# VH-VL binders against p39998r288to527: the designs that were tried, part 8

Target 1, 240 residues: p39998r288to527
Amino acid sequence: VQLLEMESITSEFFSINSAGLLENFAVNASFFLKQKLGGRARLRLQNSNPEPLVVILASDSNRSGAKALALGRHLCQTGHIRVITLFTCSQNELQDSMVKKQTDIYKKCGGKIVNSVSSLESAMETLNSPVEIVIDAMQGYDCTLSDLAGTSEVIESRIKSMISWCNKQRGSTKVWSLDIPNGFDAGSGMPDIFFSDRIEATGIICSGWPLIAINNLIANLPSLEDAVLIDIGIPQGAYS

## First folded at step 1 (VH-VL)

Design s11 (framework fv_socazolimab)
Fold by ESMFold2-Fast, scan of step 1:
Structure s11 (fold): chain C 240 residues (1-240), chain A 122 residues (1-122), chain B 109 residues (1-109)
Amino acid sequence: as target 1 above (240 residues)
Amino acid sequence: EVQLVESGAEVKKPGSSVKVSCKASGGTFSSYAISWVRQAPGQGLEWMGGIIPIFGTANYAQKFQGRVTITADESTSTAYMELSSLRSEDTAVYYCARVGRDYYSSWAFDIWGQGTTVTVSS
Amino acid sequence: QSALTQPASVSGSLGQSVTISCTGSSSDVGGYNYVSWYQQHPGKAPNLMIYDVSKRSGVSNRFSGSKSGNTASLTISGLQAEDEADYYCSSYTSSSTYVFGGGTKLTVL
């Protein structure tokens, strides 16, 4: 059973709505990521601010983006983690209602949003803080990078620039992709044949995963070192 | 398109404080760093510090640590520099400048304010 | 006070070339590719000429930048009267601060 079918069964037969599943993912993923933060603070050459920095690269138009903003909100609520989000579109062009709703709550909890890669880098330099973790949340289950870019050269160029920036960080920064690293098919784990740019993820965080997809990712993504399954509250009775 | 407009000239007595403002117009204020750079008469440029308004985070040159406070008000797109315990050697033109970033980042001051003359006398 | 060393003055004739040096250490000019150059006319704010060692900020291709070790250089070719100004280099530092050079007065003969 693919992850989308399992989530649908849970919602339909056990009255757990999509918002509940989203929050369960965000809470449990935030617990996991908090355990990975703090180690890099001691490696800063000049450190005037001890708070770790997490950067989120998020879709403005899919479930993965909403999940990332909910996750970012839980990270911000600690008061000791700085979170910056960069969307695949301009913030003032957000169209998806679920992403807009999660973005509003994220901002109220102290989360920050920038509108370009150059703005992101400007923010990072003034903070004098290395990026400890990048969260890749651009693709998700329902679409490919080709689907996100469509026929728009502007959006395609922006996504490629975000991927390039992310891959440049991996030498000292851990890159965690939500559900599937961008540039790969969620069901099979094979590279997206219609999009040449791919996230070189260090790890993946997902709520369910086919073994075939994990095996194919390992074969096609040498940077992959870890994979974590997050419990989103699927009851055992939902398994057929 | 983007402009930085600074407040008017100030004449201050030794031991007092001065607060200079820098209002941004015609572009994104919050996510770009804004720095303060001064120039004493006949002297070179000296970086004092900067702030990224979206985070409220400021950093300062060691020489000015403890005497300078840099703040920003996102609602008015205005950055401020307050210098305390003024001395005659603080007489200078004070510039605000935006740290410009092209696609893969650059540490450069791409847009400058017109400068605010601060005279410490009497 | 400035940490980067520039010559106090340089001069050149109309149509010729001049080079201004900017010398620091491994903790600024030598350690990073973030050197910028500014032109300042009397009574005016500085204007960005070159950033990231060699990139032009929309200025004439007569202006070029380079770096070797701890020394960055600004070269102005085909000198024109309006090039007469003060020139400052700046670098990012290992302390995540900025430092300026002492400035160079260019005289166009």
Scores: ipSAE 0.006, ipTM 0.427, lowest interface PAE 15.2, mean pLDDT 78

Design s12 (framework fv_socazolimab)
Fold by ESMFold2-Fast, scan of step 1:
Structure s12 (fold): chain C 240 residues (1-240), chain A 122 residues (1-122), chain B 109 residues (1-109)
Amino acid sequence: as target 1 above (240 residues)
Amino acid sequence: EVQLVESGAEVKKPGSSVKVSCKASGGTFSDYAISWVRQAPGQGLEWMGGIIPIFDTANYAQKFQGRVTITADESTSTAYMELSSLRSEDTAVYYCARDQYEGSYYYGMDVWGQGTTVTVSS
Amino acid sequence: QSALTQPASVSGSLGQSVTISCTGSSSDVGGYNYVSWYQQHPGKAPNLMIYDVSKRSGVSNRFSGSKSGNTASLTISGLQAEDEADYYCSSYTSSSTYVFGGGTKLTVL
């Protein structure tokens, strides 16, 4: 596993609130992912190559989902990246105020939302674009995957179908998890013993990471190739 | 460092509304989320709701849904909490507080206003 | 809304240690690593002491936080007279709101 630390391209602007940290994460993560998609040469408006498709699997109720929608918005703004989001619940049931706000902005910037795995597959066929990246943003640091499903069999079945779809795309598709791959404990990096379904992530993008969690994740996630730490633009003195 | 200064004490009649202000000084208002927390005499803390000013997004505790409105004016660095249909049980000290985050870490409400006493009596 | 469960009062002698518990459910304390602890002296606004298991800068090392399952704990060692205050826990919830505990009055004997 390759551990990579990236310099913030927004370090000249300081923001320490939740909204500003989310925006700084999204800008820097989008820069990284655009490089993985072939960079400026491929993503120019006049490029004749197929437009890459990015699919976001997002929580409706935590910071991971909000970060993913902000990230998706920045990806959409290039004009040569197609982004489709599928939430862990119906978009009419979104609870988190930040997720709602980021979803609104995301849609205004050209982002698309589908309501099921079947509609996602239909959209992929219609666009005739390969899925090059899946962004896994269902769990995050805030909760376990079993907590997201709760006692609802409907939500649990939905999350399991999303994980199954994601793992089926592996091969030509790269899966990037925000903060922690679904099915693993954020603090320890150990598999979630209460939820057997897990995202087979290719890489992790995070704004901070305990070293012990990375080591445990490497030991328990054979698909993992990269881990990237994003500088979110907070003054260095704030961490001292 | 950032300070939060709340408006002065209020005495209100049952059934009326009260609007409390919270002015941020010493920093950029748009860099913070603002929460409102109340405390009745001899009672504990109750979170009422909060706002993220740059996104014009507010969320509310279920108990206060429909009775409370939280707004922000970025040009004056001032947040507002308006509570309607006042009852004697709404007599309390009302605090505003800065809610700060860093990556996946929440620092909680690290800067508090001095509190505004609202008394509801006939 | 249901408040997090704290003991109404705890007491300890000067120099002793005391622990205050805060119990919730998987939709708040158990589901999120964002439990905060606040100290409130009479007539004053609350002060943030602990976020999750991390101590706020400038707070004495005598204060520490821990969490196991649905219960978070605040431990104060080497009790001093100045520690006599009300202590509140708070947690983020699955509804994107915050909830406070009922509060614990600490008496230093």
Scores: ipSAE 0.000, ipTM 0.401, lowest interface PAE 17.9, mean pLDDT 77

Design s13 (framework fv_socazolimab)
Fold by ESMFold2-Fast, scan of step 1:
Structure s13 (fold): chain C 240 residues (1-240), chain A 122 residues (1-122), chain B 109 residues (1-109)
Amino acid sequence: as target 1 above (240 residues)
Amino acid sequence: EVQLVESGAEVKKPGSSVKVSCKASGYTFTSYGISWVRQAPGQGLEWMGGISAYSGDTNYAQKFQGRVTITADESTSTAYMELSSLRSEDTAVYYCARDWEYYDSSGLFDYWGQGTTVTVSS
Amino acid sequence: QSALTQPASVSGSLGQSVTISCTGSSSDVGGYNYVSWYQQHPGKAPNLMIYDVSKRSGVSNRFSGSKSGNTASLTISGLQAEDEADYYCSSYTSSSTYVFGGGTKLTVL
């Protein structure tokens, strides 16, 4: 597993639209993912190559979901990356203020949202594009899959269907989890003992090194190839 | 701190080639591109080309296509620019610059090398 | 010649404001919101000052960037003697390349 550190791309500039930590993460993570999609040579406005498709699997209720929508917005801003988001709840049930705010901005920048795995597959068929990257943002440091799903059988069933869909894409599709892959304990990196379904992530993008979690993920997640720390200008100790 | 350090001045004969190096430090080399920009005496800046330190992908200005080769060595965090078939018009200061090549608003040259003077004369 | 058009020289008095224009086409300045501005003192490498409307950290608030149609502008307010330098604009192009302006020599009177 390669451990990569990416310095902040935005730390040297003042702008009229000043960004917080969330925005700084999203900008730097989008830079990294655009590179994984072929970088400037592929993503130019005059490039005739088929546009890449990115799918986001996002929580409606945690920081990882908000980070993923901000990231998706930056990916959409190229004009040549298609982004589709599927939430752990229906779109009409979004209640977290940060997730809702980022979702509104994401939609204004051309991002698409679907309400089920079936509608996601229909959208993919309509675009006639294979998924190149899946961004997994269903869990986060604040909760486990058991915490997300345990209060509702409907949410549990939905999350399980999203995980199943994601793992079925793996072949040619790269899966990047924000902070912690779904199905693992955020603090320890060990498999969640109360939930058997887990994302088979290709890599992790995080804003702080959970050193014990990273070591345990390396031992327990055979699909894991890379882990990337996005330097958002805050000392690592702030994320402990 | 971010630094780009270029190789020393060169004096070359017409028809020969020159290879200038640019050693990067103070950042993750593969997270940024390196572009090469030249400036003839008393003239303006001219972009020659750039390289992705991650992929090795290059992009060249039309004027230099076929004469310039840009490479990068990740293990030494060093980029190179080789210009062949030198003419007197190639006498210039050659700069390397770090760019946000992988960003869609690319063209942000935030740190520059000190410049390498290349003189082409008989 | 450079592809982007800048005035060869501009001048202003101490404390005055001056604006340097950078004119291209829809295939560069007009097509992209990403014009950068560089300051170059004699014998030195260029220094990035502005990217689009964003000012580099440590650069005086007296410097600002703007763009309208095919023309980008660098405005320097409250001119100081240290602002005397050559200024260059740069833009991304539809050919996935970069182009610089011809450069503008700023004289502070």
Scores: ipSAE 0.006, ipTM 0.447, lowest interface PAE 14.8, mean pLDDT 79

Design s14 (framework fv_socazolimab)
Fold by ESMFold2-Fast, scan of step 1:
Structure s14 (fold): chain C 240 residues (1-240), chain A 120 residues (1-120), chain B 109 residues (1-109)
Amino acid sequence: as target 1 above (240 residues)
Amino acid sequence: EVQLVESGAEVKKPGSSVKVSCKASGGTFSSYAISWVRQAPGQGLEWMGGIIPIFGTANYAQKFQGRVTITADESTSTAYMELSSLRSEDTAVYYCAREWGYDSEAFDIWGQGTTVTVSS
Amino acid sequence: QSALTQPASVSGSLGQSVTISCTGSSSDVGGYNYVSWYQQHPGKAPNLMIYDVSKRSGVSNRFSGSKSGNTASLTISGLQAEDEADYYCSSYTSSSTYVFGGGTKLTVL
């Protein structure tokens, strides 16, 4: 039996400018994660506390990857949080236009990108900072890890290495999966039976009308302690 | 794999209520969002409301707020839609449908439809 | 109106391509990814074909989706007789509800 706390988070203000659902998700999710990292007391510019390190594991082929890069941008731009991203493919091989766009903006805001697990570990040693949060954004709704394995043996090997690295993190490292943890079916929450490597997520962050397979995830993912619904539950006119 | 099986056709008088059931089989139920969509003869699809069984919370289209109640029973893997104060304009085929995804909500599995006829 | 705007009908010849548009506002199509598309044959329940730009597993690669601003489009290439059906778009809204388009009847000539 696990204790799972489900929270609903709504933005305190609604942008009527050019920001879409992706941007609203990133703002709300960054607010939530900053609370988990100690809030304003730790993250203010004049604070002498050690800067937290957040690692993003992202796909280039789904909306979760774009969400993660937008989230990472807000984390590194709106505090003194260090963010490093590792993609399921080479940075030069990004295909999705939204992922490429978010990656460009992320880099301009101080975000870092590495090309391998070994490069990630080298960066961590150089920073001399423990990873406090891992953001898992490797799987989309319409694709399982076993489906990705059929695309490329190189990509399959890379994903397995990323999962292994994530699960080996120790101490107080918390793993937050965007929508569904890597290695589970998005609709059912059941494990992907053709791909045995799975992220040991601490929590999940989802948006809009949730499609969370909570009971199945609890039964099959003992590490799961938390869940957050980021939702816009009011009309725009109510805040103006 | 999940299949949605709806209850049988209904003939109702104006002013009465109808309750249609939707039973999920062949897979998990509680974490899938279930919506109700109707289609009047010769008309398009119209979303009425939906429920996420594990949370027990239902959302309704403004047009049906106060007349429709959507519930779910996880122990029997069944969702229900009750529509009250029936009018002849409520004559339609009523579908239940499962939703897939968060920010790209889609109805990936549909019931066969239940015909509800309201006599004038 | 509460419905998304689709043309009432479109026509194409065997082997040609057709595009069906779905227009809304910033509170639905323009503000929420992603628009879903459904095919409905007479007397049958709708079938999900596409959500935004992603095809449902098992759907022909002849079907594709796109979106620009407040308008989403479904394109069907290499038209076949079996494609003759009604097509509906749907979008999530800022009110946490769903809205469908009025539907488009596709005739394959």
Scores: ipSAE 0.000, ipTM 0.406, lowest interface PAE 16.2, mean pLDDT 76

Design t01 (framework fv_tislelizumab)
Fold by ESMFold2-Fast, scan of step 1:
Order: structure tokens, then sequence, then C-alpha cells
Structure t01 (fold): chain C 240 residues (1-240), chain A 121 residues (1-121), chain B 107 residues (1-107)
């Protein structure tokens, strides 16, 4: 597992001080992921190659979801990148005000939202493009998947379908989890004992180093190749 | 501009199969979802189904056993077949498109003029 | 199926006055609601998508608002050409469903 601390590159594109922690995360993470998608050589407007598809699996009710929508917005803006988001919640509306705000901006920048795994698969088939990156942002630091599913069989089945879909994409698809892979405890990095389905992440993008969690994830997630720290002004070891 | 035109028989007998064609001009059906919607006289709108750019289809469950939507990309045409028709199938039938790159869901930005179908002996 | 219910069924408004049409869904559809205008003998015309986004070529007197289950179409200053039946539609999930329609006429 390669542990990388990414120096902020926000000054090349945006003001660090005025952007805030969320925006600093999103711009720096988007730069990293654009490089993983082939960088400027592939993403230039004149390139006739198929546009890469990025799928975001996000919570509608937590900080990780808001970070993912902000990230998705930046991915849409300067390259030929198609982004589709699927939320964990089939609830009556988006719950978190920050998620709502970031979702509105995301849609204005060309991002697409689907309401089920089947709708996601239909959209992928329509675009005739394999997904190249999945961004896993269902859990984050503020809840476990067991907490997110609660006692609802409907929500639990939805989350399990999303995880199953994501893990089936392994091979040509790289899975990047924001802060913690889904199905692991954010504080400890140990598998969630009440939830058997887990994301087989390729890498982790985090805004702080949870020292004990990183060590345990390395031991318990064989698919993990990289962990990247985005410097957003939070001291190392702090949970975002 | 993109234009859609419906065509087909205006009168169909009960128990027969209704066949309608939607011809698209000003754009390729390979770039769009194409939907069929109907409107009985003096009533509201009912979504029938869609054909995606890939050729996959999705139908209203109330009509699924009787409906087939297909396309001929070389003619830029989408067809609707509705079997075992009854008087309840009397309606104006519309084809409509949704441009998937412009939308986060299926709403209809361009509609055909509609073709009237009467089911009567 | 998601049921869309419009109110009122019919509305008479004087020229130059504000017209308001409401649409309620049986469950949350987020912002995935469109509004259409249909004049006699014509197909429906898209006015609003994503609850509040005005379609290309639609006059700025038309506006949409709402989220979740309650949606509103507003015409800020009614003109003679606005006499029509108005439909809301959800595209949150299939089958896509329409409201029953609201007939707008001049008082």
Amino acid sequence: as target 1 above (240 residues)
Amino acid sequence: QVQLQESGPGLVKPSETLSLTCTVSGGSISSYYVHWIRQPPGKGLEWIGVIYYSGSTNYNPSLKSRVTISKDTSKNQVSLKLSSVTAADTAVYYCARDLYYDSSGEYFDYWGQGTTVTVSS
Amino acid sequence: DIVMTQSPDSLAVSLGERATINCKSSQSVSSYVAWYQQKPGQPPKLLINDASNRATGVPDRFSGSGYGTDFTLTISSLQAEDVAVYYCQQYYSTPYTFGQGTKLEIK
C-alpha cells in the first residue's frame, strides 16, 4: 500500500483561503483523479476517444456525500468526463443541506443523477461506455453502513445492491473510496461486524490520516493499492 | 430543428394490432431516447414506454403484455405495436424524445404532432 | 406508481394577473418534475424541467418551484396566449406519470 501526502495544488486553479475545506478537498481530489483518467492528453476537447465515465455512489445525508458531489462537479467542468451519481437513500428527499447545495451545483455543471442500480445500468448501456472509476462515498467518518441501513430492509437491500454492482465492476474499473471504504468502521478500520458486504476499494482518498484505521485497512483490504491524503488544512490524524 | 412525425392507420378494429411509426428528422434516433405517450379524448396523458439508444426498451406495466417498441436506425424510425386493442385504446398517440446528455431524467423536449387512433368496428 | 395530483382542476385569471397551479406527488420525487402547456389540437410543449429550470424559448413570466412532494407553476402576468391545459409530470421513476391537468382560462 503506497501512502501519499498530496501537496495542495489549489493555488493553480482556485483561492485556498476563500474556498473552504470542502472546496479544497474537491479541487485537489479532482486533479488527482483526472490524472488517473489520462490527464490533459486524453481529456482535451479535440480528442475523439470515448469520454471516460465516472460513477459516484453517495450518501444523501452525510459529509462524504457532499464531498463526492463537489468532486463530481469539478470532474464535469474542465474535461470530457461523464459523471453519474446514485444515492444510498430512496427517502422522500435529500436530507443534508450541504448535500442539497452541492447536488444543485453538480447538476448545473452537467452531472447526472439516477435513482436505482437498474437505471444506472441502463444509462451505462445507453452511453456505451464502461465505467472507469467508481467513487465510493456512502459511509464516510460519521456513520457505518449498519447505521445508514438502520432497521430498513429497503435501504439495506439498496446499499447491498450498490456494493454488489460496484464490486462486479472490478477488473478494468478502479474504485476510490472517500475517507473509508464502505463496510469498514471509520474509527478503527476494522470490518463492520453487522454488515457483511464491503467495497473492494483500489484506493482511498482522505482529508486526514486516521492512523489506527489506515493500519487496519492495510491488513484487511487486499485490493487496496494506494491511500492519498488531500491537504485541506486539517491536522494529520483528525477525523473530518 | 429536430422534428418528430407520427403516422399510422386512423381506424383499427377491436382485437387487431395497432401499428404506428415515428419518423425523426434533424437528428439521429441513435442519440436519443424515444418515448410513446397517448391521450384519450378529453383526458390526460399516459406514458406507454421508451426505446433507448441501445435498442433496449422499458414499458408501462399496465400495457407491457401488449406493447412492443422497436427502431430502424437506417430509416431513422421508431415503431409502436399494440396488440389486442379495445375501445379503451382510442387516443391521440404521440412520440417524444429526451436527449440524455441534456437531462437527469426523462422529460420530453420535442413532441410529434400526434396521430389519432380510433378503435371501432 | 407515483400519483401526481394537480389543483385546481380549472382556474380563471384576469389578463395581467398572477396564475398559480399546484402539483402534489404521492411520494417524494426530489426535483424531477416537468411542466407542460397544451393548447387545443396541439401536442404538449415543455415549459419547465427539474422543477424550476425554464426550457429554451419559454417566456420569463413562467416559473416553477418546489421540491419533494409539492410543486408550483406560476405565470406572473397572464397573457391571452397562455390559455391552455397545464400538466405536471414526474420522472423520478418509471412508469412516468402525469397530473390530471389544470385548465387555465381568462376571467
Scores: ipSAE 0.000, ipTM 0.415, lowest interface PAE 15.7, mean pLDDT 79

Design t02 (framework fv_tislelizumab)
Fold by ESMFold2-Fast, scan of step 1:
Structure t02 (fold): chain C 240 residues (1-240), chain A 122 residues (1-122), chain B 107 residues (1-107)
Amino acid sequence: as target 1 above (240 residues)
Amino acid sequence: QVQLQESGPGLVKPSETLSLTCTVSGGSISSYYWSWIRQPPGKGLEWIGVIYYSGSTNYNPSLKSRVTISKDTSKNQVSLKLSSVTAADTAVYYCAREGYYDFWSGDAFDIWGQGTTVTVSS
Amino acid sequence: DIVMTQSPDSLAVSLGERATINCKSSQSVSSYVAWYQQKPGQPPKLLINDASNRATGVPDRFSGSGYGTDFTLTISSLQAEDVAVYYCQQYDSWPLTFGQGTKLEIK
């Protein structure tokens, strides 16, 4: 497992509040992923090659989902990356105000949303583009999978279907989890004993290093190849 | 230090499939893009294709109906297959790593193999 | 496809003199141009990327410049070890394309 630290670019255009920090994460994570998708030549407007497809599996109710939608928006703005998002709930039931806001902007920048694994598979078939990266943003540090599913068997079944679909893609697709892979405890990095299904991530992208969690993930997630820290720093001029 | 070494048959008959392997040492292939480039005797460089981080490929349109690039991360190898070869495919074949250590830079080839000579002759 | 055209095809320069190699693209490639040095019997070696950024370990007598369609590789104070063929390459769009090469010799 390689632990990589990435220099961040902090823009004076960004607010120093939580919205500004989210945007700073999204910009830096998007540059990292664009490099992994083929860089400048592949991702130019006017490119004749098939556009890579990125699929986002996102929470409707936490910070991780909002980060993923902002990231997806930046990927869409490139003009030659197709992005499809599938939420842990129906899109007409989105709860978090920041997730709603980021979703609106994401759609206006060309991002696509599907409402089920079945619809996702139909969209993939129609686009005829290889799914190269799946972004797992279902859990994050804000909650556990048990918290996301609550007492709803419908939501639990949906999340399990999303995890199953994701793990099936691993032969030709790289899976990157934001902060913590779905199915692991965010603080400890140990498997969630109350939720049996887990994302088999290729790598993680995070804005902070809980060292105990990283060590436990390395021990308990054989698929894990890389971990990347995105430094989202606060602009020097912002300190009063 | 990362090193690349190409290997394969030096002589291939017309209409057959050319198979080449690039073995990488001193580093893992899983995090980088890998390209094949060829150079006919006394001529310049021609890009053949690339295999991405995800395993997806992209080929030069002039060759795409005949080319397959694959990688085996457990053996740390990148492979090239070129079908239906003719005398025009006689060249030195190089594997090369795409990407510079500066993550803001483009797709320059920062490390090259030594090259393997392929002659297509009956 | 973007065509990369180098000029001259060959040049002879005396030791210690400045050598200049030009590369022209058939359409704008912004700054997405690399330069490679290939000595006889050796693979190409990266000299410059992003039109002007010198690669690690490359002597400071090598410099690159240009933007859009016109690019230049300059070798100040030519050394004997600089005898080689030099190639430009664009990575602005697919397929990746190289110039035809410029052979640099000592007078």
Scores: ipSAE 0.089, ipTM 0.654, lowest interface PAE 6.8, mean pLDDT 82

Design t03 (framework fv_tislelizumab)
Fold by ESMFold2-Fast, scan of step 1:
Structure t03 (fold): chain C 240 residues (1-240), chain A 122 residues (1-122), chain B 107 residues (1-107)
Amino acid sequence: as target 1 above (240 residues)
Amino acid sequence: QVQLQESGPGLVKPSETLSLTCTVSGGSISSYYWSWIRQPPGKGLEWIGVIYYSGSTNYNPSLKSRVTISKDTSKNQVSLKLSSVTAADTAVYYCARDEYGSGWYDYYMDVWGQGTTVTVSS
Amino acid sequence: DIVMTQSPDSLAVSLGERATINCKSSQSVSSYVAWYQQKPGQPPKLLINDASNRATGVPDRFSGSGYGTDFTLTISSLQAEDVAVYYCQQYYSYPYTFGQGTKLEIK
């Protein structure tokens, strides 16, 4: 919440629109993830060793999803990172215009999109490589997972299958959530009382977060090893 | 202070698989990259390979077909297996922690184990 | 593979005098070179990373310089404890490669 307020103030005051703030997040987060994926020597041309595979689990309807697709685009532009995205809905039914725009650019940069957990597993088998990092971008600051699923049994079932798949990968896979892990309240950091399925994240990448939420999440998420704050390019003059 | 200690059989017969373990104390292995390096008697250093944060690996092409590096975060250990050994594999084997430098994603080895001697002989 | 070549193979320097070790790469490695010190029976110890950054706990008499293909390790005032073999290493691309080593002895 604090992050959304600062983005609005910065855009209005300095003529930096939301696309610029999104791009700053994506660039900085991509550098952090490239460090986690082996660094520059691994990401140069390699002929005999496995290339890193990143899977993005993204919302079609919120800022977190848009951030993830922009991040995925930067990872794809490296040339030696394979990225596969699975949305909380069919890609033909994307709701948010910014998610739609970022998805179009992501595809043009070599990003792959699949429509189900089943097709994701088929793609992984074809690559003959386990997923190294999962980026969880299903829940944003403005909603709970139960709010995101709404009253749609189809969407709820789909989200649950995505969470189940993600948690199943945790033996050898690192899970990084954008802003808040799926299944937790962004404002408080407490588990969502009305939705029992939660992402068991290894780490969190955020562009701003209330201290109380971070402390509560640490207390309630045993898998959590790290939390990283990414500079989204807010000028110092925008602060009160 | 982080300490690394390699352990292995000391003597391995030709054609067998060499198995080495690096036990890390004073810190967790989970967030770092880990490399294996060897040094034949009277010779210089040869980089064998690295295991990344995710558990994925990258091996020296000269050894790739014979090398497997793995890690067990619950035991805080990094392991090296080298198959089909010959006398040329006789060396002191080191494990090392990889750390990033000023480019923040270029890696060098900042902490090394004491080394374990491996002799390949019948 | 990038080949790292050190010179000289062996160097004898008087106590308190300056020692200079050179390292050449077969192609540009930018500034991604580390220097290691290895004493008899001991593992290598990191001295310098990123061509010129001194590692924590390393005495300030050790310094590194260079960029591209030519790198230098300098010990400004040799101490008895500095007797060792010194290795340069590039970490610009895989496989990581080391120089052949320079043996430093007291004259």
Scores: ipSAE 0.475, ipTM 0.780, lowest interface PAE 3.0, mean pLDDT 84

